# VHH binders against q9uj72: the designs that were tried, part 14

Target 1, 324 residues: q9uj72
Amino acid sequence: MFCGDYVQGTIFPAPNFNPIMDAQMLGGALQGFDCDKDMLINILTQRCNAQRMMIAEAYQSMYGRDLIGDMREQLSDHFKDVMAGLMYPPPLYDAHELWHAMKGVGTDENCLIEILASRTNGEIFQMREAYCLQYSNNLQEDIYSETSGHFRDTLMNLVQGTREEGYTDPAMAAQDAMVLWEACQQKTGEHKTMLQMILCNKSYQQLRLVFQEFQNISGQDMVDAINECYDGYFQELLVAIVLCVRDKPAYFAYRLYSAIHDFGFHNKTVIRILIARSEIDLLTIRKRYKERYGKSLFHDIRNFASGHYKKALLAICAGDAEDY

## First folded at step 22 (VHH)

Design X2
Fold by ESMFold2 at other seeds, last read:
Structure X2 (fold): chain B 324 residues (1-324), chain A 124 residues (1-124)
Amino acid sequence: as target 1 above (324 residues)
Amino acid sequence: EVQLVESGGGVVQPGRSLRLSCAASGFTFSSHVMHWVRQAPGKGLEWIGNIYRSGRHFYNPSLSSLVTISRDDSTNTLYLQMNSLRAEDTAIYYCAKGRSPEQYDFRYAYPDYWGKGTLVTVSS
């Protein structure tokens, strides 16, 4: 029963699930001199994350071995990234991606934007906990040290995980819209601070009212205004927040299209989104993708990737009948 | 209709070898991944191994030194060779097949259809 605004993923709990037999077949796939990559896909992309955790537990109990470790030893490149990524509990996967976005030389700001602009308060709380337990580091401190300026301030606000969830206030929406309009006109540090505080702290429902009032006051769409007024990672983060407030599945469709078609061939972005959204809204993301870009996500992945990497991505994405 | 008929079971003495057969019909045997699975008394299913149409094969690490799986596509027959049998190898042995291989069937190699099994009893 879909009644319009509900979202749906592409991966569901498998019926007739047998974690012991699954673990045995994975043992055969991974522990010999040859690797059965098709069986890895046939099992792991066809189970939900909770079922994958049960398989990993059975594998450890049966063989005294770490399933993720065995996969990392036998697999390479992007196929390894997909298959290993499927084995992370969702909060730990977010933590893992953030850690690697900041570890070493440079920072992957687009990964920080994508995760922090899109996650709910509960998801942020759980990823901070997972980050601390896994890496013995404080996520907020790492973000602070790896970023700067208004970009940092905005990320630090988001990572608090304290967006308002309560009542809308139409009078405040009009006032907040005026503040946003003035911020686009004046562009001072104080105006940037006020702008990001509104976007990070107000509820999604309140912000939708704010964006409508902004259109009334300025005659301009909020995303267009931000694109004209600001630049750099601060601008990209603000746009990501607005897009997630308006239509989060459409935001991810846009990110996937960009990752597939833009210069650079951003495999990590494709992998991250498919895994992270597979049990949440990836089916809805597929619908937005086709509506906006004319081709199915399945079609574009088929042309983007090759080999077992392609097979794994397509298995997670799934397709409509005409894709097959 | 699809049929998988296991044979070659019975009572055997410890230390002996045994070859099980699975006669397949009702599908294109040469295009399917084939499996052996067993169930010892009072225990759950234990996957033994599989074999692809190319002849590539994979075994449960717990059993890999004891078994060999082969196939004869000209006679639509799957084989399981077991050596140095022990009392713990007493089980019902099942043949199983994967689905018809399609380019985007991402579960094609996973067991889809099962035979009724053949009993092997290892006893002195």
Scores: ipSAE 0.844, ipTM 0.952, lowest interface PAE 0.6, mean pLDDT 92
Fold by ESMFold2, fold request of step 23:
Structure X2 (fold): chain B 324 residues (1-324), chain A 124 residues (1-124)
Amino acid sequence: as target 1 above (324 residues)
Amino acid sequence: EVQLVESGGGVVQPGRSLRLSCAASGFTFSSHVMHWVRQAPGKGLEWIGNIYRSGRHFYNPSLSSLVTISRDDSTNTLYLQMNSLRAEDTAIYYCAKGRSPEQYDFRYAYPDYWGKGTLVTVSS
């Protein structure tokens, strides 16, 4: 059982948990001629990740079969992505998403930004280990190979997982704010490097002081200043870092809203956020979403997704009484 | 008042067949997923299978060649047919139902309420 952080998610450890019976029902759902997709949802979205691992162990012990493998064989499209994704331990899920963001001829920069700008030192350390074990590749080397410029440099700094922890220093915050302000006035490679080093390396608590001092000396909000000064994926990454420092659940609410509305329903982004945040802060993300955008996340998913895929997303998201 | 009453248990010889019934009342039987579950002496619960309103059914892979589940919505009755019974099939057999089928109830098919069970003893 984890600390209070998972209490603010939407998925909790199920009471009266019976992994053997769950595995038997999943066996029935997956190993016959037909597939019981409702039972997959009824079990897997209603168990925490630790319990899902116990179900997978029971399934293998009982039937000699790989539960994820059986699901991939029977399921298709986005429903498969949701259900298989729920079965990954969290560090391996992050590693899986990063691998597929970079594999092949293109790169999904928004996936790289979303994961690396938002994860803690511990989460980054664990995902690097999982990436190496699963893919026999070095995550840092793959990021270097697939990205370039100051975007690359910023991601490379984040993936170190060495953000400072613990203290605030108002004098240093004022100095750092002056550096950020100068970087917005000048756009040299050195200024960009200094800016991303501050954003990637200072503690969250220190950065909140830095952003307040930046407002004091410039009269500008930090996000607005970055948007005015920079462009491309470097700008998007810097904004993501600032938003995560200020209010990480609000950052994810913004990402979800964009994924649902900006380019149609961007399935990969919605799936990734719902799964990755389900035991951490997805309930808080829902609150920020409704506060900022007027309609609930549940309502928007209901309107833009369909079939068992919709059911699975809504089961993970959950809703307030008025949504039902 | 929800009620599930199993019947048809008793002592039966190995190799024989047996049909169990579950009479349901107090809810809309035709709308619920129904299950059979058993518990052998000193063992944990073992899920046998389920059946949906549509007649779609799913079985524990370990038992799929030995059992058939059916339902009769006109009489609110769930059935379990067991063939080629063995001593290890000795157990209390429970009928179970899923939850009320509410819009967006993502637990609706999972067993929610059990009957008291009927004892089947396979012995010569």
Scores: ipSAE 0.834, ipTM 0.949, lowest interface PAE 0.6, mean pLDDT 92
Fold by ESMFold2 at other seeds, fold request of step 23:
Structure X2 (fold): chain B 324 residues (1-324), chain A 124 residues (1-124)
Amino acid sequence: as target 1 above (324 residues)
Amino acid sequence: EVQLVESGGGVVQPGRSLRLSCAASGFTFSSHVMHWVRQAPGKGLEWIGNIYRSGRHFYNPSLSSLVTISRDDSTNTLYLQMNSLRAEDTAIYYCAKGRSPEQYDFRYAYPDYWGKGTLVTVSS
């Protein structure tokens, strides 16, 4: 379920890794009167998550201190969020982001959409466990209480983490496509329920057949049809599901472009995607971004972010030769 | 091409002070982050501290009260001052340099090249 091919990401296990010396240099960076922010970046963005966990363990053993706590004390603003975020195990980072999306003034529905529409069954299972362990709360219950309507029903279906796998049936795909087409015509509550159940429960492979049949039946692209038929967060969630099924790296490229340009640089979204995808498919996301938008993700981050925050984001993103 | 030559080692009694030097050549010394690292007999590497071209410096918290790092860019020399030496400070002391600072080299401050070291023995 989880992408295990690190060549698709931008962050890899460092060769000649010495967690003890790394921890000592981080101690120097964090425990004096001044903070060596460049050293934090030079170490933590250049290690994979597993190696960062070993560094944190060495730091605690050596100094009796919590590395993440020391960083939160010395750092501020978005730079703190990047550096602290790198120290979360992936399931806990997803759980952390969902917790904060729901625990504050106004639920951050786009965060819920981005995480739940894109994660695999295995990732959702691990995320639910991390959420329970960290917050002593049930993720499904929190989503239920913070959302409503068909948007809620769709999120609740996704968070089950029970999407069909390894299943394709062309005859059923044609039938499912007819159901989707009728749902776009009729738009009743029952049709909305049938539509989201197809999108949430069928395998990615089956859904690609369904989308092809939908185009055959309607002459219309599935995303365009959803955009014309529905609105609000339900519509946004359905689009996110379709885009993730088609080309998940392209979905994240779209989300990054929107976060940088359409929202006046939405820091939380940029940080979340770069961290969460760094060891999975961020390299592929970069390729889709440049292909679709003409400029590299590196270029856009460089032009819209500043300071050590920019340096950290660029270190995670990495660039093509011409970016340097 | 690049050379880092440590000197000033030798035998010293506990409680005394010692200053080590590192003569640098083959690169623009004033542009690089410089480090001291040591290795006690039978032990792993222990980072002592670094110093940036601006003079900003950072020390291993375990050693910060005992050491001072400085640099003289006019003579391309890095210094390590050690005070109140103990038997546990017996080690080979290495000078190291970071990479040339480029705008988007996100490893530039991390040790990249190492000298051969100088032995310090703290003994009665």
Scores: ipSAE 0.841, ipTM 0.952, lowest interface PAE 0.6, mean pLDDT 92
Fold by ESMFold2, last read:
Order: C-alpha cells, then structure tokens, then sequence
Structure X2 (fold): chain B 324 residues (1-324), chain A 124 residues (1-124)
C-alpha cells in the first residue's frame, strides 16, 4: 500500500536470484590481470543490499576470499568507491562515510551535514552502533573533537537521535516560531542555541507548523531568514535541517544538482547519495530533480561522468524511457 | 525463435579431452556475450565461463586451468574445450546467451536464455 508513503528507491530484490552462480561469475570477473567490470556492474547494481551480502558469503565459501577486498585490489578511483560502497550494509555505509569524513584528512563538513541532518532516530542509532563496532570509536566523541562552535552543538544534538515523534501542538508551534524570529533578530550565542534546539528536537510534523507560523509572523521564508542571519557551516546545517523537514527527496535532489554543477562533478557526494538512497527514495529524488531542474539526473550523470564509473552510477540511478 | 543447440557430448574416458559446440540461431550471435554452464547429477548449476564479442573471456576460478571458450561468428558457433576430464566433470553442459547489447542495458552480459544441453559422461 502507498497511502501515506510516497517515496520509492530504484533498486529492488532481483527475481530468480542465484547467489552461487553470481559469486562464480564475480570470481571469474576478478581473477587474473583483466577484470570483467561490466559483469561487476551487471550483477552488483542489479541486486538489493541483502542479496549482495548473500553473494559475498557464497564467494567467501567457494574461494576463501573476501569479495570487497578482491574488488579493492582490482579496481581503482571512483569506480572502486561505487562498487565497494554497494557492499556495505546501510548503517555501516553511513558509519564508513562519517569515519572517512573525519579521519586524518581534515573534516568534510558537507558529509556530516548530509548524513546527520537527514537520518531518522532509528538510522542514527544503528549508525552509531555500526561505527563503534567497526572502528572501536564513539561517533559522538569523534564529532565533538573534529568540529567546533554552534555547528558542533547542532551536530551533537542531531547525533543523539532523540527527535520528538509526538502529536502536533499549534499553540506551541506559534511560540517556537516567535523564538526563531527573535533568534534571527538578536543573533546572540544563546539565540543560536535556542534556534538549533528547536530545529533538532521538534518532530517533523511540528516543525512544518512552526515554519508556517514563522512565515505568518515575519513575512519571510525560514530558509531565507537563516541565510540572512547566519553564515558558515552552522548556517548550511540549519538550512539542511529545514529542507529535510519540508521535503527530504527534494533536499537530496538539490544536493545532487549542486554536486554535479556548482563545484564541478563532486564524486564523493554523488556516490554517497546514490548508494545510500538507492533502496529508500532515489526514484523520488530523481522525480524531484527533473521537476526542479528541467533535465533528468540520468542525463546530467551521463554528461559529466565517464567510463565504467558512469555506467555504475547510471545503473544505480536508472532513467526514464526518454533517457535511453 | 531463439535456439541454442549443444552437441559433442557422450561417454569419454578419464584423462581425455572433449570439445563441445553450441549452434546459435534466431538472433545476432556476433553481438551477444555467450556463456557455458553445467549441471552435474543432483547438483546445482555451475557457471563455467563467458566470452564477449571482442573475444575477451573469463572463467570460473575453479575451472580456469581446465577449460577454453571460443566463438566463431562466421558460423554462429560457441565452443567449449575441456581437458584432462575427470569423473566429476560428468554433467549436462548448457550454452547460454546474454541480452541484446544496448548502451544502457545494465544486465546485457548476464545469462538470459539457455539451450537444452548436451550430456557428457566421464567413465572408464
């Protein structure tokens, strides 16, 4: 049933699934000097994550080898990142991306924003567990040590995974809207704290009422107000939260468009979003992208990426009939 | 109508070699990835290897020293050469084809259609 559920991914469980034969074909693809990259794509982008796990188990059982390890050895650059990324369970993929956003290369604040502003309480809980298990580190402690200021405080609130999920209260929404409006007017550290606590802690449903009341009080859109009042990564994070509350697939469409056009083709962002959203809402993200920007996501990836990397991204994205 | 007809099976002695053929019709043979697959009695399917239009080929690591796959596009024929046959190589051997190659068919190389197979029995 679709009543109350209007998002879809692009990757589904494959019919007639044979993990043994898939593992054998991957073994052939990865043995020797030459690599059958087309077969890697033909199999791994055409299975859901649960099926990919079964293939990896069959591969290890038959050949005594780690499929991810063999792929990392045979593949390079962004194609390697796509194919290896497909093999992570979703909570571990989020943990993996956060770890590498903070480990030893400076902090990738955009990665932190995209993941933490968009994930549900349950997803945050599972990613914290995966992070601890995989890296023997506490995610909250790592965020604290790698970030600072109100940006840190906001991320720390989000990573607790404790957003309210209760019923809406219009009177409280009006009060919260007044607090947000005063925070935009006064801009003190205490006002910044009050603002991010409202955005991080109130339910999505309540925040939509708050944003409507903010418009009523100020005559101004919430995103425009944040852009005028604040700057830096704090401002970017607050905007990401608001956009995710309003229309999360549209937020990801915006992030993809920016990653493709605003900075050159930002490979890490495109890869991360396509993989992480492939079984959740990537089809809906595609629709928002075309509605907002006029051209399909498929078209833009085709024009800006190349080689087997492009083929893998297009296989995950899928297209409308006119794209083919 | 797509047809894949395997031939060359029969009873062979251990240690001997055997070449199987697959005659293809009803599609443009030269444009498709082709595969060999076998099924031993009471066992599941075992992928042997494939060969691309370009002649690039890949083999199941368990069989790679024992088999050679080739194709003759002028006669629409796929071949499997097997050497040093053992009793465990007793199986029905199938050829299979991939889909028609389209630039954005991301399943084009995966087996799509199968022949009826030819029986190979390795026995003293």
Amino acid sequence: as target 1 above (324 residues)
Amino acid sequence: EVQLVESGGGVVQPGRSLRLSCAASGFTFSSHVMHWVRQAPGKGLEWIGNIYRSGRHFYNPSLSSLVTISRDDSTNTLYLQMNSLRAEDTAIYYCAKGRSPEQYDFRYAYPDYWGKGTLVTVSS
Scores: ipSAE 0.830, ipTM 0.952, lowest interface PAE 0.6, mean pLDDT 92

Design X2
Fold by ESMFold2, look of step 22:
Structure X2 (fold): chain B 324 residues (1-324), chain A 124 residues (1-124)
Amino acid sequence: as target 1 above (324 residues)
Amino acid sequence: EVQLVESGGGVVQPGRSLRLSCAASGFTFSSHVMHWVRQAPGKGLEWIGNIYRSGRHFYNPSLSSLVTISRDDSTNTLYLQMNSLRAEDTAIYYCAKGRSPEQYDFRYAYPDYWGKGTLVTVSS
């Protein structure tokens, strides 16, 4: 049969949840001269996002204060980014990360790729709404203005959030695979457009058939073919789409490994993935990471991060240095 | 067997002070984060504050001007000093401890085990 789709996160709703007491303990942690950073970790990494929202509401009701604001005042550096990030509703966190990928000088194309290549139609719709409400800007227009070329065209298709769903069509899969093969052979602008339209618009189920037909026609793996045919951020985005269709947890494991080892511990990427995937598939990502790279994700975070930042990341990652 | 035994409760007049004690046994007291929590009649639990092994302490901001938490590791005793008591301070007062410390226990400081409590009644 085909590859399995079972996925699991690392953060679940806490049993015996008391948002009022949690908020009181966070008040004690944040509102004095000293900050109880261990208590922040002990509470916020051990609650699901829905429970964190209830804590923030209780905190505001009791103290008239914004929990995220108090954390930003008391905390610094990457620890601040982790703790504040945990307090965003998921669509707003995606919107926040995209905004900051584009707001400053330059653009963080890898952030755009990682989010837009991996999110479902529903997730993209919700993040566009959150982006508009939070920043009073149109996400699509910001992507258009900050990117160019076929990279832009591909991101613009993904951000529509309109990937096909429903029945597969094996005859169409063969036709689509021939188009992809021809695009790799000829590499014209029109062929690049045809290729990204297939990858962005066909259902995951259909694309898996297409990738199998591509292998049958060409004798090549789809990722290898893309790597030989294209370059730059367009190539990286196409590969991300294929990897997400094939095995999304494995894509994130690859991204984490690269962020830890190839970038000299790229903090933004590690933080973003751990938070965004913590309630979705981070446990499955951990399994793929250990299978592929021989060491657990926990081990690598422990060895490359430090301080309360390390403790927070390890709490979200959960797991074991020796196993996964 | 882990035991936390609160004492020092009773009836006290408004405006007065009261000191509660918690005698700990059955675990290494000096290694644990300790807490005071209270529950007024018909109300939910209210966290008062905690104190770490190092002596660092943190209080519920609503109570911080009225309470002082201290510990004596030589006698395995946790203390709660309360000043300027009011009728709304009438409650059962509980001593609580965090989990046994270990590397990478991400819940070690959160209350895990509770005493039976001591009643404080603030009444004229």
Scores: ipSAE 0.804, ipTM 0.942, lowest interface PAE 0.8, mean pLDDT 92
Fold by ESMFold2 at other seeds, fold request of step 23:
Structure X2 (fold): chain B 324 residues (1-324), chain A 124 residues (1-124)
Amino acid sequence: as target 1 above (324 residues)
Amino acid sequence: EVQLVESGGGVVQPGRSLRLSCAASGFTFSSHVMHWVRQAPGKGLEWIGNIYRSGRHFYNPSLSSLVTISRDDSTNTLYLQMNSLRAEDTAIYYCAKGRSPEQYDFRYAYPDYWGKGTLVTVSS
């Protein structure tokens, strides 16, 4: 039953960590007209998030200033977004990205899909808490008001953070596969509701069995079936759920490839994934990326970005020996 | 062999100025970011400032009005000028260097190697 690879990030706790000295060098980097952007990168991309929090605390203690605020004042554009983003605790970063996805005119549905389809129950609980604390708003209510239809219903189910964990039931998996197959044939509102409830509520281990039974019943891969049966953001969300269940690092590799190569300068997506996955599975994502697309993620980022923005992204991504 | 040798320390009266030197050898001095760091008795390391190969320089905000860092690439020498010295400036002063700048070395400017230090005592 267990056949998974160890996942690994690219950013680890730095050895010989001195938060006071780091804070002093950041103070120097941010003082005055000129900014030492290389030092910002040399420190902040080379510390884990917990260490960055200690640096921010030391900075406040020594200088009476907010490190994130000082960086926002001195930095601009996507480089600012990377460096500020590194300073968020993970649940707050997810909350921050969701807030900005919904805050203005229009909604960034791909951001909603990417975060909510991929996070664990614990991560969702912590991001809901962070969202409420930071923005004085209820995440579920904001999703409801900014989305509609079965897309909304699916996001609302995911954001509850109540996916079943830790067991399989082959008879139930066979029954659920039949429900999914009928939903692809009938496409009524009730069938769509049952389909998304299965995908949102069953454990990852159970869903892998469901997908195998679906293949047995229909002769068709689950992703292919969804693509043929549904459209719009509902379809994209269902596919994201399936891909995350099947191979979450590969899902993120696919998202990064799309963001880098699709027309439109999808900087937000690249920044978000690199930061959010840097301590979780970004190294594994890099491996999936190279396996599927032939070139390293490092190579493609090098050609996607420029200046200090590029240096920061590459520092977070890291590379294989041949990339350097 | 990389060497950083600090000099110019000693006893100095409060309110006076002092210039420290760091003689560098065993690496291409002109290509590295250089730093001054100090350690007062019973305290941890305190970063004073740095200077890039271009001459761009940055100082600890707590010390910025009291210090000037300069470099002379022709003599491979780093300097620290300190003014209006106070008793709390009593410390061992260290010269430090960053790594060689390489494309995509994301730690190149951070201190990597340290000298043995020179003691400055500010006392009447």
Scores: ipSAE 0.832, ipTM 0.951, lowest interface PAE 0.7, mean pLDDT 92
Fold by ESMFold2 at other seeds, last read:
Structure X2 (fold): chain B 324 residues (1-324), chain A 124 residues (1-124)
Amino acid sequence: as target 1 above (324 residues)
Amino acid sequence: EVQLVESGGGVVQPGRSLRLSCAASGFTFSSHVMHWVRQAPGKGLEWIGNIYRSGRHFYNPSLSSLVTISRDDSTNTLYLQMNSLRAEDTAIYYCAKGRSPEQYDFRYAYPDYWGKGTLVTVSS
């Protein structure tokens, strides 16, 4: 049946908000040789993004300076990345992360997967506009040039931002499930193309029907079938799409767990997810994390990070799942 | 139980210096970040500066050459020294404190409790 779960972030608009006074305290924190890092955390992790934009505007008006620039000058390492990242409008943050995933030698395919498999049509449209404005490049062209094969084709379909919305058709779901089952049996290039077209273009509601029909006809879970049939980044992208359709907070909990445990503490991934999901579903992600992995996200961050960087991450995480 | 009582306000001539005091009680003064904030007539709040228990201090860049904040933990007193007062320094001056430091309080240094303020009027 359809899920009744409420999704909730950890960062909300602050009451009695005074952007001028906040900007003055940040000015004091950032001017001179010494930096009041605790005040940066006490303010910026305790305001929503819209409020942070108002603070940045007040800061510029009062001091003639760019708040992000001043923070980058005063701060270092991962703490800088967290605090600067909090100051990006959400579409620009996505654009920034995608640009840097593709800019250097090699490509960070996991970043591309995480962003493009999880964002809505509206979010994709806005990030494409932000990317063009900020970098004077076309996001779709950059993805095309940096990727190849069915992985590329799938990303190119997602980045169009044209997934069907709200439509369900049980007869079509049965047909689509048959196509997915054939793709797992035959594994031809044409079947791979049909498979990704279904996963990228059908509505979330329709895909949930498709996955149920797939289990009915095949006896297999969709993720298990993809893992058996495919490999590489194409397989990882298909799994990410399925997981986002089923339970997007659980997908992000899985990504965080992997970033913390599977390859050491992968700072970029932890920072990106905490910032990007903080006003959307990070509280729900925390609950899924503890449900699935036994330890709270707060506990795991506390054990693997240090200094003001740790304090900033924990402030965005907002608390222990035991408290809720 | 917590009290912050500002004093030293009044009418003062332009160009003079003035020192304000804030007497604190009902909490462990020496462990808290302390602040000065002012509000001129008809205007919003203006943060002046803060001081940590260590003596580290930070000032509003617009006021940094005009003010000095200090604390005396033995008498639970916060001070604001203001020099070369101008008519625009006419305001109610408030003492404020941060929260009690706790291991994972991510708002501990931000103003939490405010005094009633003391009025400073700069005029002839």
Scores: ipSAE 0.803, ipTM 0.942, lowest interface PAE 0.7, mean pLDDT 91
Fold by ESMFold2 at other seeds, look of step 22:
Structure X2 (fold): chain B 324 residues (1-324), chain A 124 residues (1-124)
Amino acid sequence: as target 1 above (324 residues)
Amino acid sequence: EVQLVESGGGVVQPGRSLRLSCAASGFTFSSHVMHWVRQAPGKGLEWIGNIYRSGRHFYNPSLSSLVTISRDDSTNTLYLQMNSLRAEDTAIYYCAKGRSPEQYDFRYAYPDYWGKGTLVTVSS
């Protein structure tokens, strides 16, 4: 009775951890003619990221080889993407996903939205540093060059990593809500700018108060109002911000459901969310998924994925339909 | 009650060969991944290799030219053949088993239970 709902991941530090023996078993799995894909899963999905980094260091020290490189040589398709993705430090994984989202012709706007709308100030700061070190590019400059309009302006505000933290002012919540309502009514460039500045810069706690006041003033839910007033990726980004403020695990559950059902099994999105959230809130995401959609995330992965790829995703998901 | 009993250890001269056995009982041997692991005096555990139910096997790259792992499911026995032994191969040699296989056990092949080991001493 005294326990409330807590945010939890599915991957924890393994007890009795031996990185040298893990590295030896991975060497056996990868350096011969045959590949022991089950052992890759049994080790890498059962260690936290910090432990995986220690395994990679032991592997390099022992064999003079790059563990990620050896996996890319031996593995293929989406299974490769899962195993290699697990080996990235979290800030570098975000940076890697953003770089690939903007590389070449076209931009994967949904990847930009998912990462930048959901990450904390600290995560954004670390991601920007990793991006600069890894790619010798400035993340903000790349976003600026690959996007435009109010969508760009909103992403540029989010990537600053300067959202107010811990601030609440109920009197200001009513005023902020009026600004949002006027922006939906008038839709000028200035109103759109004020709207995204409120959504990007106010604390989550303050925005929850603002959304309550918005309902009082307008009689509308904030997401419904945005959907009526705006379109395109700007609208999608604003909705993502609101959903993350309200219930970030539910936002990711929605993204996973859409990735599995809406346009075929969108492998990149499923892989990214499972890896990125595995040590943060993936257990909570699983709970929201079953509550909202009736079937568990485990069930849906089992039915839509196959082979060692399926086994790896299910191992990261870490359970069956009755998680708590 | 699960038991793994290693045998065949002892003193052996450098350059010679040695065959270790592991008698298994208390579980369905034929369905489990089996391992050999060793520990030199004052050192950490060193994984030697494994063998799957199918007979597929994988070896520590540093030892692959010196070892052969085999299993006899009719006698519930795991074997380790070691050739061209050196003083550095002096260690306690452990037999280990994976977990009971079941669908969606993602740790089934990783060592779960160890025997008490058998000492191999390679000396002149």
Scores: ipSAE 0.810, ipTM 0.946, lowest interface PAE 0.7, mean pLDDT 91

